# VHH binders against Dynein axonemal assembly factor 10 (dnaaf10), part 13

Target 1, 357 residues: Dynein axonemal assembly factor 10 (dnaaf10), of Dictyostelium discoideum (Social amoeba) (q54e33)
Amino acid sequence: MSALGESNNKQNGKEILHNYVTKKLTSQPYSCQWIPTSCSVVTVGKKTSGGISKGDIKIHQLEFDDTSGDPKLNLVYENEFTNPFRCLSFFKQANQLQQQDNRKFITGDFNGQISEWDSDICDIPIWGVKGAHQGSISAIDAYADNLVVCGGKDGTIKVYDTRIKPNSANDNNGNNSSPISTFEQTNKSNCWSICTNDNNIIAGFENGDLNIYNLKTNSIQSTTKLNGGICSIDSNDRSNILNQFLITTNKSFISIASFNNNNNNNIEFKDYDINKEPNQTIWSGIYSPWNKKDNENIFTIAQGDGSVSMYRDDCKLIDKVLVSDLPILSLDYSKDRKGLLCCISLKKQLSILISPC
Below, E stands for the ipSAE of ESMFold2; O stands for the ipSAE of OpenDDE; V2 stands for 0.75 times the mean of E and O plus 0.25 times the DockQ between their complexes.

## First folded at step 8 (VHH; framework vhh_4orz_3)

Design w2 (from v3 with Y103E P104L; at its last look DockQ between E and O 0.27; V2 from the best seeds 0.00; counts 0 for: pae E 11.7 > 2)
Fold by OpenDDE, look of step 8:
Structure w2 (fold): chain B 357 residues (1-357), chain A 123 residues (1-123)
Amino acid sequence: as target 1 above (357 residues)
Amino acid sequence: EVQLVESGGGLVQAGGSLRLFCAASGFTFSSYAMAWLRQAPGKRREWVALISSGGSTDYADSVKDRFTISRDNAKNTVSLQMNSLKPEDTAIYFCATREYEVELDSQYVFDYWGQGTQVTVSS
């Protein structure tokens, strides 16, 4: 296992990644994403009062002046819901100009429910499935306009079509949509992460299992086991997620993986260890969306020590910033504003990071 | 309000034993996993031991076979028996909980923790 490069290649002393603004939150977020075509971030999580945990959705709008450099996060929406939320995903529109009107996102909660929301009106879900999973939903990916993949504690991965509404007639509880596909992990381990496109689901599990499923044949394509729980999976190309994908684990290493169809469905792994602290969880890792043009992949990871780090695909450290003294659980790059990243910590914080590169 | 109150810390010689206690209130104790965390000076807080709501236990490698976590749901208490203590075990120990049921996770996040109790192991 190779070490991730520690060399702060701070090109010319300039901070490549820095904390732009941090805001303390009144609830604990577990996931954050940029709202498409906006300068706003949605956070979902938990608010606890009197021993009762409720779901919390917040929308914060970033206000910044490029000239003054005094950014602010304004809370523009807040609401509480019955179940604490664990994960969220905005729908990815392949071809359609993200019309302002389609800023919908899907949530998974700790009770195994899926809910679809309009980011403009988050008071009531527009669609949902109760009991999608037995237990918490740990991973969710709205990989197409109406298709959602979710993984949960019960070791299952389910695919839902949000257009399919529960038949009101048979279930008084109106929220029982059947999945169009179900995949069961053999070891019934918690699915912590998924990456999905039209053809495949890459699923990572707590026990280190990495499964690739084929959505066309509804079958398992490949199985392997890593030496750590797989916290996050992200691909550099959504159209071909198997070409190269980033795996982060709870054992202080990341893996850059490539699936080779020509070589007996083998996955090649390049494992890199974070040398500084043993057994550090890397909670999230994502590729930078703006590096596609330069044939260079950059990825950013969120770490248990409260830091966010950017790396080249050769695992050379670009820059690192300490954002919190508690773990950073989730991060997301803005697709609209280059260089902006949001992340949340267990310190009940939302931070916007900026990379001028 | 969730309250976690740690006790039982102190000074002990290497090779000695301590038992830490945590009194929990403000939530349905039996429904939640409990954990012990520790933070040494200049170091990050690290997970030490976990006990699920169902009683399953897990330990950090550094404390495995030396420490034992237990819970008493009737009393809303969690305990950590620490044997064969080493100087490197010196830290503030925190009782922690998370608000969702998980079986075993050595690195899961915790939502609440107490003020901690100091454990000092002298050489």
Scores: ipSAE 0.019, ipTM 0.423, lowest interface PAE 5.7, mean pLDDT 86
Fold by ESMFold2, look of step 8:
Parts: sequence; structure tokens; C-alpha cells
Structure w2 (fold): chain B 357 residues (1-357), chain A 123 residues (1-123)
Amino acid sequence: as target 1 above (357 residues)
Amino acid sequence: EVQLVESGGGLVQAGGSLRLFCAASGFTFSSYAMAWLRQAPGKRREWVALISSGGSTDYADSVKDRFTISRDNAKNTVSLQMNSLKPEDTAIYFCATREYEVELDSQYVFDYWGQGTQVTVSS
């Protein structure tokens, strides 16, 4: 009767959410995502050396010790660039579990530049736009092979198609591709979050504005205001992002939302308090790609107290783990290995988590 | 080694003014955001004012229109002009910095702190 399940990463024989491996980084990461069809994670962020702050891109590969079998994160690529990076996105697909041959990603930096990278050779960007925004780019999301949506401190949302070549063969003058759409905001609130596909953009702002744009009509479709800055947005269905989407805020609550055109074109919200502290920032939240049934969606949030929490879509807690004593900023599910997540903290850490679902 | 040294604290009557200073060394001052925070007896440390590397300012609601943060990149100093002081402004005031300000501003996270300077506002 002396079972060991409670002490060995299991509870009564069931897998629990736990920290698999953590590595301290030499730079402050601000975003992380898995490279498709790999066991590797890209992080982007800021590296300060000799009083100079630069952007960096790091790629770590999850490996195992030959003797013990213990996991380790091996730094396999690192390079520095002029501007610190704030955000990154691989190109999302309508079916997130379909084989993904596209291994390119987009970065947004603190100086308003977007850049596209080949994760196999990140020394020089494939494509980019200098001055896409005035001030920092706080949010970016990419869809299919070509669609990029970015937003930032100037309060604008800009849409790019990476198939459109620069206007000039001579880039010494900083000539850029033009956006295919631009959406302005009367209040220049920082755009903290974006979720997009080829039909719609959902954008969230520091002042609590939540805007839905229609890309086919090039117009705003809905605007609503929440009682907290909108830190992240993710959808349970990339083919129809309005079906159900998760909103995290800087006021200790999350919201599960849907937009139904047959319901007077209003957004339906279900708000859930995550804790009693009124000003916890919930930096990021994402749906699992693995458990996407109509009534059994699972999502995971990154919290300002350093924890990561998994929920069912009725917002009942599945499991929680403390990863750091400083905020968790970003997390991502692997689409190649069920139950594997990466996350990064303000304590300059990259962590790999294992989850029960 | 990053060092932040506060000065200018003291005792002042309600309605009076003080100016705090923070001398910074050990980093490229012009590239860092600088902030003032305070901690009153029995209370949590709270954010007061921030100035970005580019000179943009932000203030807690409790001190807006009374306090002014400024920086002098030639002298590597940050100052906090505190006007119309109230007894509830009594606290230890700390200078703080971070390599880059956090994009979400509801909870600023700072890497480096000074030792603090006491401000006491009497009746």
C-alpha cells in the first residue's frame, strides 16, 4: 500500500503539471515559442553588455543527459541585433496539429521594426519593415504563410503581407513595404495583444478596449471595453477566431468570450477572478491544441506571481505549478509533443513544463 | 556594479515641498528607465513615478499634478519634485531602475534599488 505517486510527478498515478527543466539565460527574454516540427524553442529579448542594450535571438534544444536521462536545454543558436525584441510569432494554421513545414517567424521590436526570420538560419532577416510603428511593437500575430498583424505603443494596428516585396532595390534609405491595412485608434492606447486569421483581427489594448476588425471589409466590426488592460488573446479555433477566445488582463481576471453574429452582433463574456489580489497581471493565456472539443477545451495562463495554471473552459482549475518568484511572461504549447509547454520569466529563465493534458 | 543613492529626504510641514535626488552609476544611464517608489509603515511598497529613457513620464493617481519626475542624463541623476505634500506621503522613498521598462504597466518590475530616503510630512 506504500505507493509513490504523490512524490514522483504523479497524483494517484496521474501525471501532474510540473517543471521539467529550467535554464537561466544570459538575457531577458520577452517571448518564446516552439519551432514547428522540432524539440527546439526560440526566445527573443534584450541583452545588455558593456552598457549597450541589444536584441537577441536564442534557440534552445531540449536534450537528455546520456547517463541519467535527465532533461537539459542546450543553447544551439545565439545572435545579437541592434534593437531589443519585444514579441514573436510563428505563422499559425487553421488546423494547428497539421504538419507545419513553415518554420519562419516574425519579430516586433522596441523601435517599431518588424522582421521575418528563417529559424534554420537567423543571421539576417528574410523580410522586414523599419518604422512599421512609432514606438515599440507590443503585439504581433501571424497566420498562414504570409499574413502579419502588428500593434504597439502608437495605438495602430497594421496588416502586412510578406509576399509583397520592398518598394526599392536600394534599402540604404530605409524604404519599406506598405501595410495592406491600417487601423487607427482615437485614444493612442498601447496595443498589448492580437489574435488573427484571414477574416478577422481581435485586438486588445492597455486601456481595456477590445476591438474586432473585419479584414474582408477593412473595417471595425465591434468595440467593447473591459475593466482591465488586455494582456493576451488566444482563440480555440484559428479557422474561426470569434468562436471562442480567451482574454487575460492585468486586473487578476480572465474572460472567455465569443462573438455571435446572430446575437445582435455583441460579444458574450464570462469573466473569472483568478485570485483575490486586485492587480495581478496575467501576462499570457493560450488554448491547448490537443484538447479542442466543443465542451472540453483546455487553456493555460502565465501569471504575475510566477505560476502557470491550467483550466478547463468552464474555468475550473486542472492544475497549477510555481515556476519562478517573478512573473511568467509568455508560454507556448508544443504542436509536436502532447503535454509539453515552454515558458519564460522576468527572472531570465526558460522553462519546459509537462502537463497532464 | 549598479548603484543608486537617494538624497534630499527630511521633515516638512503639510503643504510644503521637497526635492529628492537619485545619483546613478554602473550602467548607461541614458538607456534606462528610472522610477521612484515608496513604502509607508505597515504598507506594501507602491509605485510613485516613472521616467522612460526617452523622457516620457507616468505617475500614480495619488500623486498626479503634485509630483514631477525628471532626469539629467549629463549628471546621471533622477529627481522627484514633491509639492503640496500631505501626511499620507510620509514614507521611505526608493529610486529604482530596469534595463527596459515592462510593456505592461500595472506592476512595474525593477532590477536595481537604492537604499531609500525618509520623507516625513507633519500636520
Scores: ipSAE 0.000, ipTM 0.258, lowest interface PAE 11.7, mean pLDDT 83
ESMFold2 (binder alone), look of step 8: mean pLDDT 80; pTM 0.808

Design w3 (from v3 with S31D R98T Q107E; at its last look DockQ between E and O 0.48; V2 from the best seeds 0.00; counts 0 for: pae O 5.0 > 2)
Fold by OpenDDE, look of step 8:
Structure w3 (fold): chain B 357 residues (1-357), chain A 123 residues (1-123)
Amino acid sequence: as target 1 above (357 residues)
Amino acid sequence: EVQLVESGGGLVQAGGSLRLFCAASGFTFSDYAMAWLRQAPGKRREWVALISSGGSTDYADSVKDRFTISRDNAKNTVSLQMNSLKPEDTAIYFCATTEYEVYPDSEYVFDYWGQGTQVTVSS
């Protein structure tokens, strides 16, 4: 296992990544994402009061003046729901100009329910499935228009079409849609992470299993086991997610993986250890949308020590920022404004990070 | 009301063994991850062991291969078998639960705690 280089290549002393603004929240978020075509972030999570846990959705709008540099996060929406939320994903529109009107996202909750929301009106879900999973949904990906993949603690991965509505006639509760596909992990381990496109699902599990499924044949394409629970999976190219994808684990290492179809369906792994004791969970890792032109991929990771770090493909540290004294659980890059990243911590905080590069 | 009640703590000599128990009530036990944490005097509370609802286990490096966490869903109990105890294992041990089934780096991941049971390991 190669060490991730600690060389603070602070190019010319300039902070490449810094905490732009942090806001304390009244609930514990477990996931955050930028709302497309906006300067707003949605957080989903849990609010506990009197021993009862409820779901919480918040939308914060970033207000910033490019000249004054005094950024603020304004709470523009808050609502409570019956079930605590665990994960969220905005629908990814491949070709259509992100019409302002289609800022829909999907949530998975701790009770195994999927809900679809309009970010403009989050009071009532527009679609949902009760009992999609037995137990919590730990991973969810709205990988295409009206298509959702979710994984849960029951060790299953399910694909749903949000256009399929429960037949009103048979279930008074209107929320029972059948999945179009179901994949079962052999060991029934919790699915912690998924990355999906039209062809494949890459799924990571608590027990270290990494499964690649083929959506066209509805079959398992590859199975391997890592030495750690797989916390997050992200690809550098959604059109070809198997070309290169980033894996983070709960054992202080990341893996840059590539699937080679020509070599007996083998996955090549480059494992890197962050070399920090005690072992830290790397809760999230995502590729940065920066500089596809230079064939250089940059990825950012969120760590258990409360730091966010950017790395090059060669696993050289670009920059690191301490955001919280508690673990950072989720992070997301803005697609609309380059250089902006949101992240949440177990300290009930939402932070916006900025990279001036 | 969620209740977690620890038992099994005590005084033991270095190299000895103890088994801790936690009785849980007030929630659907089988749906929750359970954990043991400990706090030594003057130190921060630290994670010791975790068992998921599905039975997957993980341990802090300091206790790996010495401690074993297990659960009995029929009895709503979680146990910690502690072998080869060391003086540095002296702490108050807490049973905790969370709906967020991940290996925690912080005590803040857990929603409910017991009162704890004292474990003292003499040299």
Scores: ipSAE 0.020, ipTM 0.504, lowest interface PAE 5.0, mean pLDDT 86
Fold by ESMFold2, look of step 8:
Structure w3 (fold): chain B 357 residues (1-357), chain A 123 residues (1-123)
Amino acid sequence: as target 1 above (357 residues)
Amino acid sequence: EVQLVESGGGLVQAGGSLRLFCAASGFTFSDYAMAWLRQAPGKRREWVALISSGGSTDYADSVKDRFTISRDNAKNTVSLQMNSLKPEDTAIYFCATTEYEVYPDSEYVFDYWGQGTQVTVSS
């Protein structure tokens, strides 16, 4: 089948989750996301050569071979930078499928710097903060046109507004912007994951703490502790991230959390074992922006055994595919092409998957 | 530029103990995560223990409670105390490191490796 997008590998007339195309990269990616209003993927990561590690940004476009019609990933941009990148985020919108003109993204690097990039010209950052964190930035999430939330090894959560420009006459350090909020962690646990909108931040930590912050009151709203490090957080509804959110862990389970008015407005957590192996890292999990019926939430997880698994609702398995013999670190649904996902592995691979839904 | 040199390997009877050492040079040791990995005959290389730059430790389930990783930032060394050794622990043991710790997985992508030291556990 030469069709773009979906249903290329049917089994018994049933669409299945499958690997559409894979490309080996010249660098180790750590995060990937689709560029809005495009068929292109940004990867950020690390390239080590001659004992020196540099940051790497690549953009690949999903194309078809002129001769065979087979899909391929065409490298259309790459550049190297001083600091290796750990994480990236495009600016999320309240309506995930709303047509979006903002094609900017934020990177967090291993040296505590955040940078904003224009996907159309990534040669220099358009905004950034050196020393946003002490040590590595492991988590970043961006919302609307301007809100950036980051966290990392120093255990802090910092909130930036990219529209705030420093007053040059009063700028006594090298940073372009100061955070509009900072939240401290008493135990200095590494922040591994963040999900944000303009009302709340959900942050997950290595020690299993899950903190919910209220941006309107500038305060912590709740904290709870899961029995595993919090690898990723995604919400089913960016306009109300506390409605339902998916938590992946490094202990072979996920948790689905939801706000329950009948339980004193507390968050209820329901844990699901993903496999029998007791210490599998589930690096990432995200909800599909498609098929958003009232009672159906489709999500997909990236697993440490190299597989990608798709689930509905209360963790009912739809399908699973083995993509690599090394961990899958990051994945993202296209908001422009139903049924496409991208993912990356620790084997220096970028893959495009087709999903049944 | 980075050098990792393992030592302390050898032949030991089942149930015995052995302590491995890794001497590191060419980098700021306290900024790096350190790990021990092993490769048994006919198997792929697997991690056994790691210690973060901040001193946090993690272990593979197969060696938990038998092996202890530790670091000495003043001497630029990492060690692996291996107790209650089993024939299944027979492998070449490698010291490995990275500056850029990639969370959340304890199975770090290591940039630098030693040449390895043989550990053989006899019946």
Scores: ipSAE 0.197, ipTM 0.567, lowest interface PAE 4.0, mean pLDDT 85
ESMFold2 (binder alone), look of step 8: mean pLDDT 81; pTM 0.817

Design w4 (from v3 with D105S S106G Q107E; at its last look DockQ between E and O 0.25; V2 from the best seeds 0.00; counts 0 for: pae E 7.0 > 2)
Fold by OpenDDE, look of step 8:
Structure w4 (fold): chain B 357 residues (1-357), chain A 123 residues (1-123)
Amino acid sequence: as target 1 above (357 residues)
Amino acid sequence: EVQLVESGGGLVQAGGSLRLFCAASGFTFSSYAMAWLRQAPGKRREWVALISSGGSTDYADSVKDRFTISRDNAKNTVSLQMNSLKPEDTAIYFCATREYEVYPSGEYVFDYWGQGTQVTVSS
């Protein structure tokens, strides 16, 4: 395992990544994402009051002046729900002009329920499945307009079509949709992470299993064991997620993996250790969306030490920012505003980070 | 009310073994990850071991291969077998849990913990 180079190549002393604004939250978020075509971030998580835990959805709007640099996060929406939320994903529209109307997202909660929301009206879910999983849903990916993949504590991965409504005859509450596909991990380990496109699901599990499933054949394509729980998976290209994908683990290493379609279904792994703190969880890793044009992949990771770090694909450190004194659990790049990233910590904080590059 | 009661602490010589127990009540034990934490005098509390609801285990590097965490869901107990104890293992050991499971990590973010049990390892 090669060490991720600490070379603070702060190119010319310029901060490449810095904390733009941090806001303390009244609830514990577990996931955050930018609302497409907006300067707003949705957070989902848990609100505890009087010993009772409920779900919490918040929307914060970033107000910023490019000239004055006085950023503010304004809470524009908050609501409580029955079940604490664990993960969220916005639907990815491949070709359709992101009509303002399609800012829908899907959530997984700690009770195994999937819910679909309109970011404009988050009071009531527009679709949902109760009991999608036995136990918590730890990973969820809305990989197409109406298709959702989720993984859970029960070691299963399920694919749902949000257009399929529960048979009204059996459940008046519309909450029982059948999955299109179900994949079961042999070891029944918690699915912590998934990355999905029309062809494949890459799934990472708590026990270190990395499974690649084929959605066309509904079969397992590849299985590999990593030395650590797989916290996050992200690909540099959603059209071909197997070309190169980033794996982060709870054992202080990341892997850049590539699937070679050659006859042997071999995955090549380049493993890198962060080497600074033993057994540091890298909770999230994501590729930068705006560097694709230059054949250079940049990725950002969220770490257990409360830092966010940017790396080149050769695993050279670009920049690191300490955001919190507690772990950063989730991060997301804005697709609309270049250089903006949101992240949440276990300190009940939402932070917006900015890269001036 | 969530209750965690630790037991099994004591004085042991370096190289010796000790087994700690934690009795849990007031929550659905089988649904929760359990952990052991420890705090030495003048030091911050640190994570030692974790076992998920599904039985997956994780350990701090300092105790890896020496300590073993296990759980008995039928009895609502979690145990820590400590072997090859060192003076630096001297601490108050706490049984802990989280309200909801997240990724196992070395962070000591937990919702509940007991009063602790003293472990002293003499040189």
Scores: ipSAE 0.020, ipTM 0.422, lowest interface PAE 5.8, mean pLDDT 86
Fold by ESMFold2, look of step 8:
Parts: structure tokens; sequence; C-alpha cells
Structure w4 (fold): chain B 357 residues (1-357), chain A 123 residues (1-123)
């Protein structure tokens, strides 16, 4: 533990959520995820130096390097790039715990470009699309080996297949891959969140719209409006993302939703107030991949007050930890070590949390 | 060093007009978006108008159709023409640059600010 002292995070003999190690970064991260089949975390974000803002990619490895057993986050790789990054996604699988050799990820930047990276060789992207969106890309999600879905400020949703590649990701002629699908709105609203598999896309927007697209028919399947901007979407089942999914908002509530065929293909929502302040942003929420036994559905949210809160089932609180005095923007569960999470704050911090099993 | 210097503020009567100027130095002006923001006493600083490096403009609802932002890349200036002024437009007006919108908050984040110029609108 570096700058944050222990307080109120541990109970004698009780399972608790706590901050394991925190590292101050030289850049502002906006997204973090664990590299598959590793104890390493990728962060992407913005580095400002001398009045110039650039993108950066950092990789930190969690190690226990001294005899005390104290954890350390060792910076193993960093590099700078022209455009600041907003979001990243590794390729999700139907079985999220299945070990995979593919350790590639996709970034979306503030200039509307998507890029694919090999986490072992991040110096030059493998694949990319310049001008995929007009304006920033705020949301990206990738599935299987090839499917990439992105959305952003221009209000469009675009679908790419990374197997359809140009001659070079850095082609000076702008030889970009075309999207295999594009979905537009009547009025542009910023797309803040995406959850996808090979059948469906769930997209959430700043104005509270929630759209479900069918990838097999290439059409919109459902449109609904919530009373808050939709900050993140995650499903408890990547093989069937409509079965149950978590929605976080910027109005101090979350929603647990499911597609209800008995209701003319309408979405059933269960809304839960998270705190008393009416306009708290809940930046991210994700389901644990580990606790699927006994119908337990554990999820964790990252909050604008700097806390991380862990819940089970229909929003029953397990535990809460204060990680920073500024918002927590992004978090991710390890698929390699049960109970291990990473998260990042607006205070340029990368933290590793240990959750109850 | 990046420098933003506002001018053109002052006292005007309601219904009048005023034009603010911001002189920029220390960076490649034509490559960056420029904005005007304002802060009234006891209130939070609020966004007023934005002009992209390419000249596209955007305005807060409270000033739309009354205010016009423009830029002159040859002189490294951005201006705000304020028409049909109301007493609620009374504030310190700031010039700002180097913006990224960090979602999901929807707020503009600027790295550099001017010192501000006072605008006072009498009844």
Amino acid sequence: as target 1 above (357 residues)
Amino acid sequence: EVQLVESGGGLVQAGGSLRLFCAASGFTFSSYAMAWLRQAPGKRREWVALISSGGSTDYADSVKDRFTISRDNAKNTVSLQMNSLKPEDTAIYFCATREYEVYPSGEYVFDYWGQGTQVTVSS
C-alpha cells in the first residue's frame, strides 16, 4: 500500500472488499483491463506534458517481489501515441473463464480512431480504422476473436470484423476497413456504453436511450428510455447477453434488466438507488465471472465518490471500499486469479482490489 | 507558456451588445478548439460557447441565438459577440482551450484558462 492508509476496510475474521495496492501514474488513465492469462493490467489514457496531450498505453505486472510478501505494481511497458485513448476492450468469450492464447485488445480514442493491439508487442497496432467516428469514441466492446463494436459522440454504432484487414494499420493512403454494420439514431446522442456478443448489441446513450440490436438480422430490436444517462452495461452471461444485464447511470441509480418475452419483447427493469445524492455518476459496473455457482450473481460498481461497491443478486450490498477522493472510472475482474480486481481513478491511480470469494 | 488574455468587458445596459476578445499565445492556436465560459457570483462556472479548430460552433441553451463565437487564426484571437444582453448575463467571462469531453459526465474539461474579464449588465 503506498499513499492510502488502511481504515475501515477489514473486519476480524470476516470477508471484506479492500484495496490491496495502489500506484500513482504519470498519466490519466481512462480504462483498465486485465491481460488474459496473466497477472498484468493494461491502462490506456491521456498524458499531458508541456501543454501537449498524447495517448499512452501502460502495462503493470502484479508481483510479490520482497520477502515480506507485500504486493507491487511494476511498470513493465509504456509508450506514447498521438491521440489520447478513451476506452479499451479485450475480446470477451462465451465462457469467460476459459483460458485463451489470444491477448489482443482494441482501443477507441478521442479522435474517432479504433486500433487493435497485441499486448505482447504494443509498439504498432495490428489493425485500425481512422475516422471510424466523428468525434470521440466513448464505448467499445469486443467478442470472440474478431467482432468489434464501437460508439461515441456522433451517436452511431459501428460493427467491425478484424479479420477484414487493410494492407497496413498505418497505411498512408487511408486504406481503412469498412464497418460490416452501422446503426444511426434520429437525433445524435453520445453512445456511452456497449455490451455485445455474436447475436446482440446493447447500447446505452447520454440521453438515457437503451437500444438492443440484432446482429443476425442487422436491425434494431428494441428501444427504451431510462431516467438517466447510461454509463455502462455488462451482462452476467456473454453467451446470452439479454438474459440479465447491469446498467449504471449518472443519476445515482443502477438497473438490473432482462428481456421479457411475455411482455411483447420488452425489457423488464429493476431500479435501485445507490446513494442519497441525486446526481452521482456510477461510471462502471461489471459482473464477476467467478461466482456463478448456486445462482449467485455478484457484481461490482465504480462510483463518482471514489468508492467501489460489491453486490449480489438483486442489489444486496456485500461490501464497499473507498479507493480515492476522486471518481473511479473503470474496473475489471481478473479471469486468472479469483477475487482480484483492478480499477483506476481520476486522480491518476491504478489500484488492485481483493474481493470476498 | 500558454497565455490567454481576455478583454472587452465592461458595463452595458440591458438589451445592449458587447464583444469580448481573447488573445492567445504559446501554442499552435489554429490546431485547438477555443471556448468561453462564465462565472456569476455564488454560482458554478458554466460553459457558454465553443468553436472547433475547423470553425464549427456550439452554444449553451441560455445564450443560443444571442451570442456568436468566432475566431481569427491569423491574429490568434477568439471573440464572443454578445447581443440582447440581460442582467443574468452578468459574470466574469473566461477564455479556455485544450478541451476533451470526458464521458459519462458530459462536462468539457479544459487545461488552460485566461484571467477573465468582467461583464456587468444593468437593468
Scores: ipSAE 0.015, ipTM 0.295, lowest interface PAE 7.0, mean pLDDT 83
ESMFold2 (binder alone), look of step 8: mean pLDDT 81; pTM 0.811

## First folded at step 9 (VHH; framework vhh_4orz_3)

Design x1 (from v3 with S106E Y108F; at its last look DockQ between E and O 0.30; V2 from the best seeds 0.00; counts 0 for: pae O 5.5 > 2)
Fold by ESMFold2, look of step 9:
Structure x1 (fold): chain B 357 residues (1-357), chain A 123 residues (1-123)
Amino acid sequence: as target 1 above (357 residues)
Amino acid sequence: EVQLVESGGGLVQAGGSLRLFCAASGFTFSSYAMAWLRQAPGKRREWVALISSGGSTDYADSVKDRFTISRDNAKNTVSLQMNSLKPEDTAIYFCATREYEVYPDEQFVFDYWGQGTQVTVSS
C-alpha cells in the first residue's frame, strides 16, 4: 500500500491519527500483531457458541477496492481450536525493521498451554508445551528464532527454547518440554506483561511488582513496585531492553523507565497521568519501530475508554482517536509499512489506524 | 440459549435490606464465575461483587461488609444479599458471567449479561 507512505500532505499539511478501516469479527479477539513482511494481521481469541468456548485464529489482509481504492480487511484464514487463546507474539529481532522470513508466532492460552505456529500453515502447531503454567497465560514474548518467555496466573515466569524437542511427542499426553529457566515469586501475583531479549526479561504483575531478570545468570536483577497493576511493557530498543521501556497500568497512568549505566540497582521513572479518573486500564502500549533516535521515540497506547493515544517519549500527546465505545485491548505497529497500526476492541472489531508516526 | 434472569429488585427505605437472585441456564454453571454489576442513571456501569467457580468472593470497596454474594450450583442461581442500603445504592443491578478471566481489567469483561433489575433506595 504505497499511498500510505505518501499521505503526509493531504489536507492542511497535517497528518493525524485516524481510523483507516474497521471490520466486525465473528469472535472476540484478545491479541493482534502484523505478520512480518506482509500487509496481514493475525488475531487470536475466543469464540463461544452455546456456552462452549474454543480458540480462534484469524488472518486478515489489508486490501483495496479495485475501483474506488477504498481499504478493506479481507479474511484470508480462520480456524478453531480446543483452547481459547489469550496472547500472541511473533519473534522480535534486535532491529525490528529488518525484513524477516520467519513468520512463526507463539500463542498462550487460557488453559496454560503455549503453542508455536507457522502463519503460512496454521492448521497444527509446530511446537508446544501443555501445562506450561497452572491456569491462564496472560503474557508472552518471543525473541530471535527460538526464545520464548511466558507468564500467567500462577505467578511464574518460564523460559523456553523452541529448538529443544518436546520430551513427549504424544498429542493426547501433551508436549512436555522442560523450561530452560523458571522464576518464582514469594508473593505469587498474576504476571500480566513481559518484554524480553536474549539478556534480560522485564516482567510486570497485577500487584504492581516490576521485576528484571538476568538470563545469563538466571537470577533476579531488580525488583520495584508501582502503584498500579502493570498491564504492558515495551522497550524502545530490543537489543538493549533496559535502555528505555514503557509501562502501562490499570490506574490511569503510564511510566517511562530506564536503568542508568552508573548503578544497576536504580530504575528511573517518569510517570504521567492519562486522565483524572483513577481506575482507567491502559491495556497496551508500544513504541513505534520508526523514529528510534533519542528524543524522537514515539509510542502509542490502547485505552479502556476505547481510544488510542500517541505520545512522544517526553510524554507530550501527539494525537488521540476514539476507535470504539469499549476497551481497546491490543495494538501493533507494522514493521513493513510506516505509520500503519492494527488494534482490536472488546466490541469484536479489528481496526487499521494511520498515524503521523 | 444462554440466559441470565434477575429478580428481587424493588423499592426499599434507607437502612433496609434486599436480596437479589439470578437464575442461569444454557451453560455449565459450575465452571463459570458469576458477578453483580450496577448502573445508576447518568453513571458508568460499575462492578459490585464476584464469586468464582470455586466459591471465592470479592467485593467493591463501596459495598464491602454490607453485601454478600453466594451461589447454588445445584439450582444454577447466584444471589446478592444487600444490607444497610443507602440512597447511593440506587441502580439497575445486572447479573453477569464469564468462563475465563481476561486480565488486566477483569471487572468489565464478561461473556453474558442479564437484562437487570431495578433497586431504589429512598431517603
Scores: ipSAE 0.441, ipTM 0.702, lowest interface PAE 2.2, mean pLDDT 86
Fold by OpenDDE, look of step 9:
Structure x1 (fold): chain B 357 residues (1-357), chain A 123 residues (1-123)
Amino acid sequence: as target 1 above (357 residues)
Amino acid sequence: EVQLVESGGGLVQAGGSLRLFCAASGFTFSSYAMAWLRQAPGKRREWVALISSGGSTDYADSVKDRFTISRDNAKNTVSLQMNSLKPEDTAIYFCATREYEVYPDEQFVFDYWGQGTQVTVSS
């Protein structure tokens, strides 16, 4: 296991990654993502009142004060729902530049329900599945326009087509839609993370299992045991079959997996330990959508100590910023504005970070 | 309303064993991690043991190999088996939960806890 190089390439003392703006929230978010083609961030999570937890969806718009020029996050939408939300994913178009028009996202909640939302109208779900999982949905990926992959506490992965409506009632909200595929992990461990492309589902589990499922054959392709529960999985390019995957764990462990379809589905893992100190959870890791042209991937991780760190592909530290006193749970890069990231913490905060890369 | 009710505390001699129980209600128990905390007189509350929604467990170094946390989702209960008890284990023990996926390494944040049960270990 090679240690990730701590070389602070702070060019000339200037912070490469810095906190642009932080907003205190009234509820606890568990996931955040940029709304495509916007300067707005969706947060989903839990609102607790009187000991009862409900779901909370908020939309925050990044604005600049006309007088001061200071960035502000304005709450432009807020609503409460019955079930607390755990995870969020916007639909992604595989090969096409995100058509400006797809602002739909999918949520998984702690009660095992999937819901589809229009970010323009979030008052009611446009589609949903009750009881998709027994217990919480821990991971969800809307990897195509109509396909959703989710993983949950019950150790199952399910694939849904949002176009499939239950036979009986035109009621989009109560739909006992059947999954098109179901995969079960042998140990019934909680699925913490999912990353999907057109060919494969990569699923990470609490017990450290990394499973690769083939979507075409509906079969398990491989199982790999990693060092710790797998907290996040992200692809550098979901459209490319020969892409790399960033995998993070709850034991300060990062693995970069390379899939070579040409050589009998051989997966190569480069493993890194980011800390010499006791195991820290890396809650999220994401690739920068930028700089792909230079064959250099940059990725950013969110850690349990409240820090966000940016790394190069060679696992050299670019920069680190302390964002919160509590763990950062979720990260997302803006695809529309270069250098912008959003993140949420267990301190009930939404932060926008800025980086030149 | 989230309710956590601890039981099973008492007086025990050093080297003895106790089993604590916590009955949970008011939330989807199987979806959430559970933990045991303790607070000794004049000391800060400290994390003792944690069990994730998926059943992964972690322990404070001070109790490792002596204490075992378990859960029964059918009964909405979490238990702490305490063996080889020491006077230093004397504290009020609290059952706690947090409403997010718990990784064993995250020890510091909990949303709810009960009234606690007293554990006294005599020399």
Scores: ipSAE 0.018, ipTM 0.449, lowest interface PAE 5.5, mean pLDDT 85
ESMFold2 (binder alone), look of step 9: mean pLDDT 81; pTM 0.820

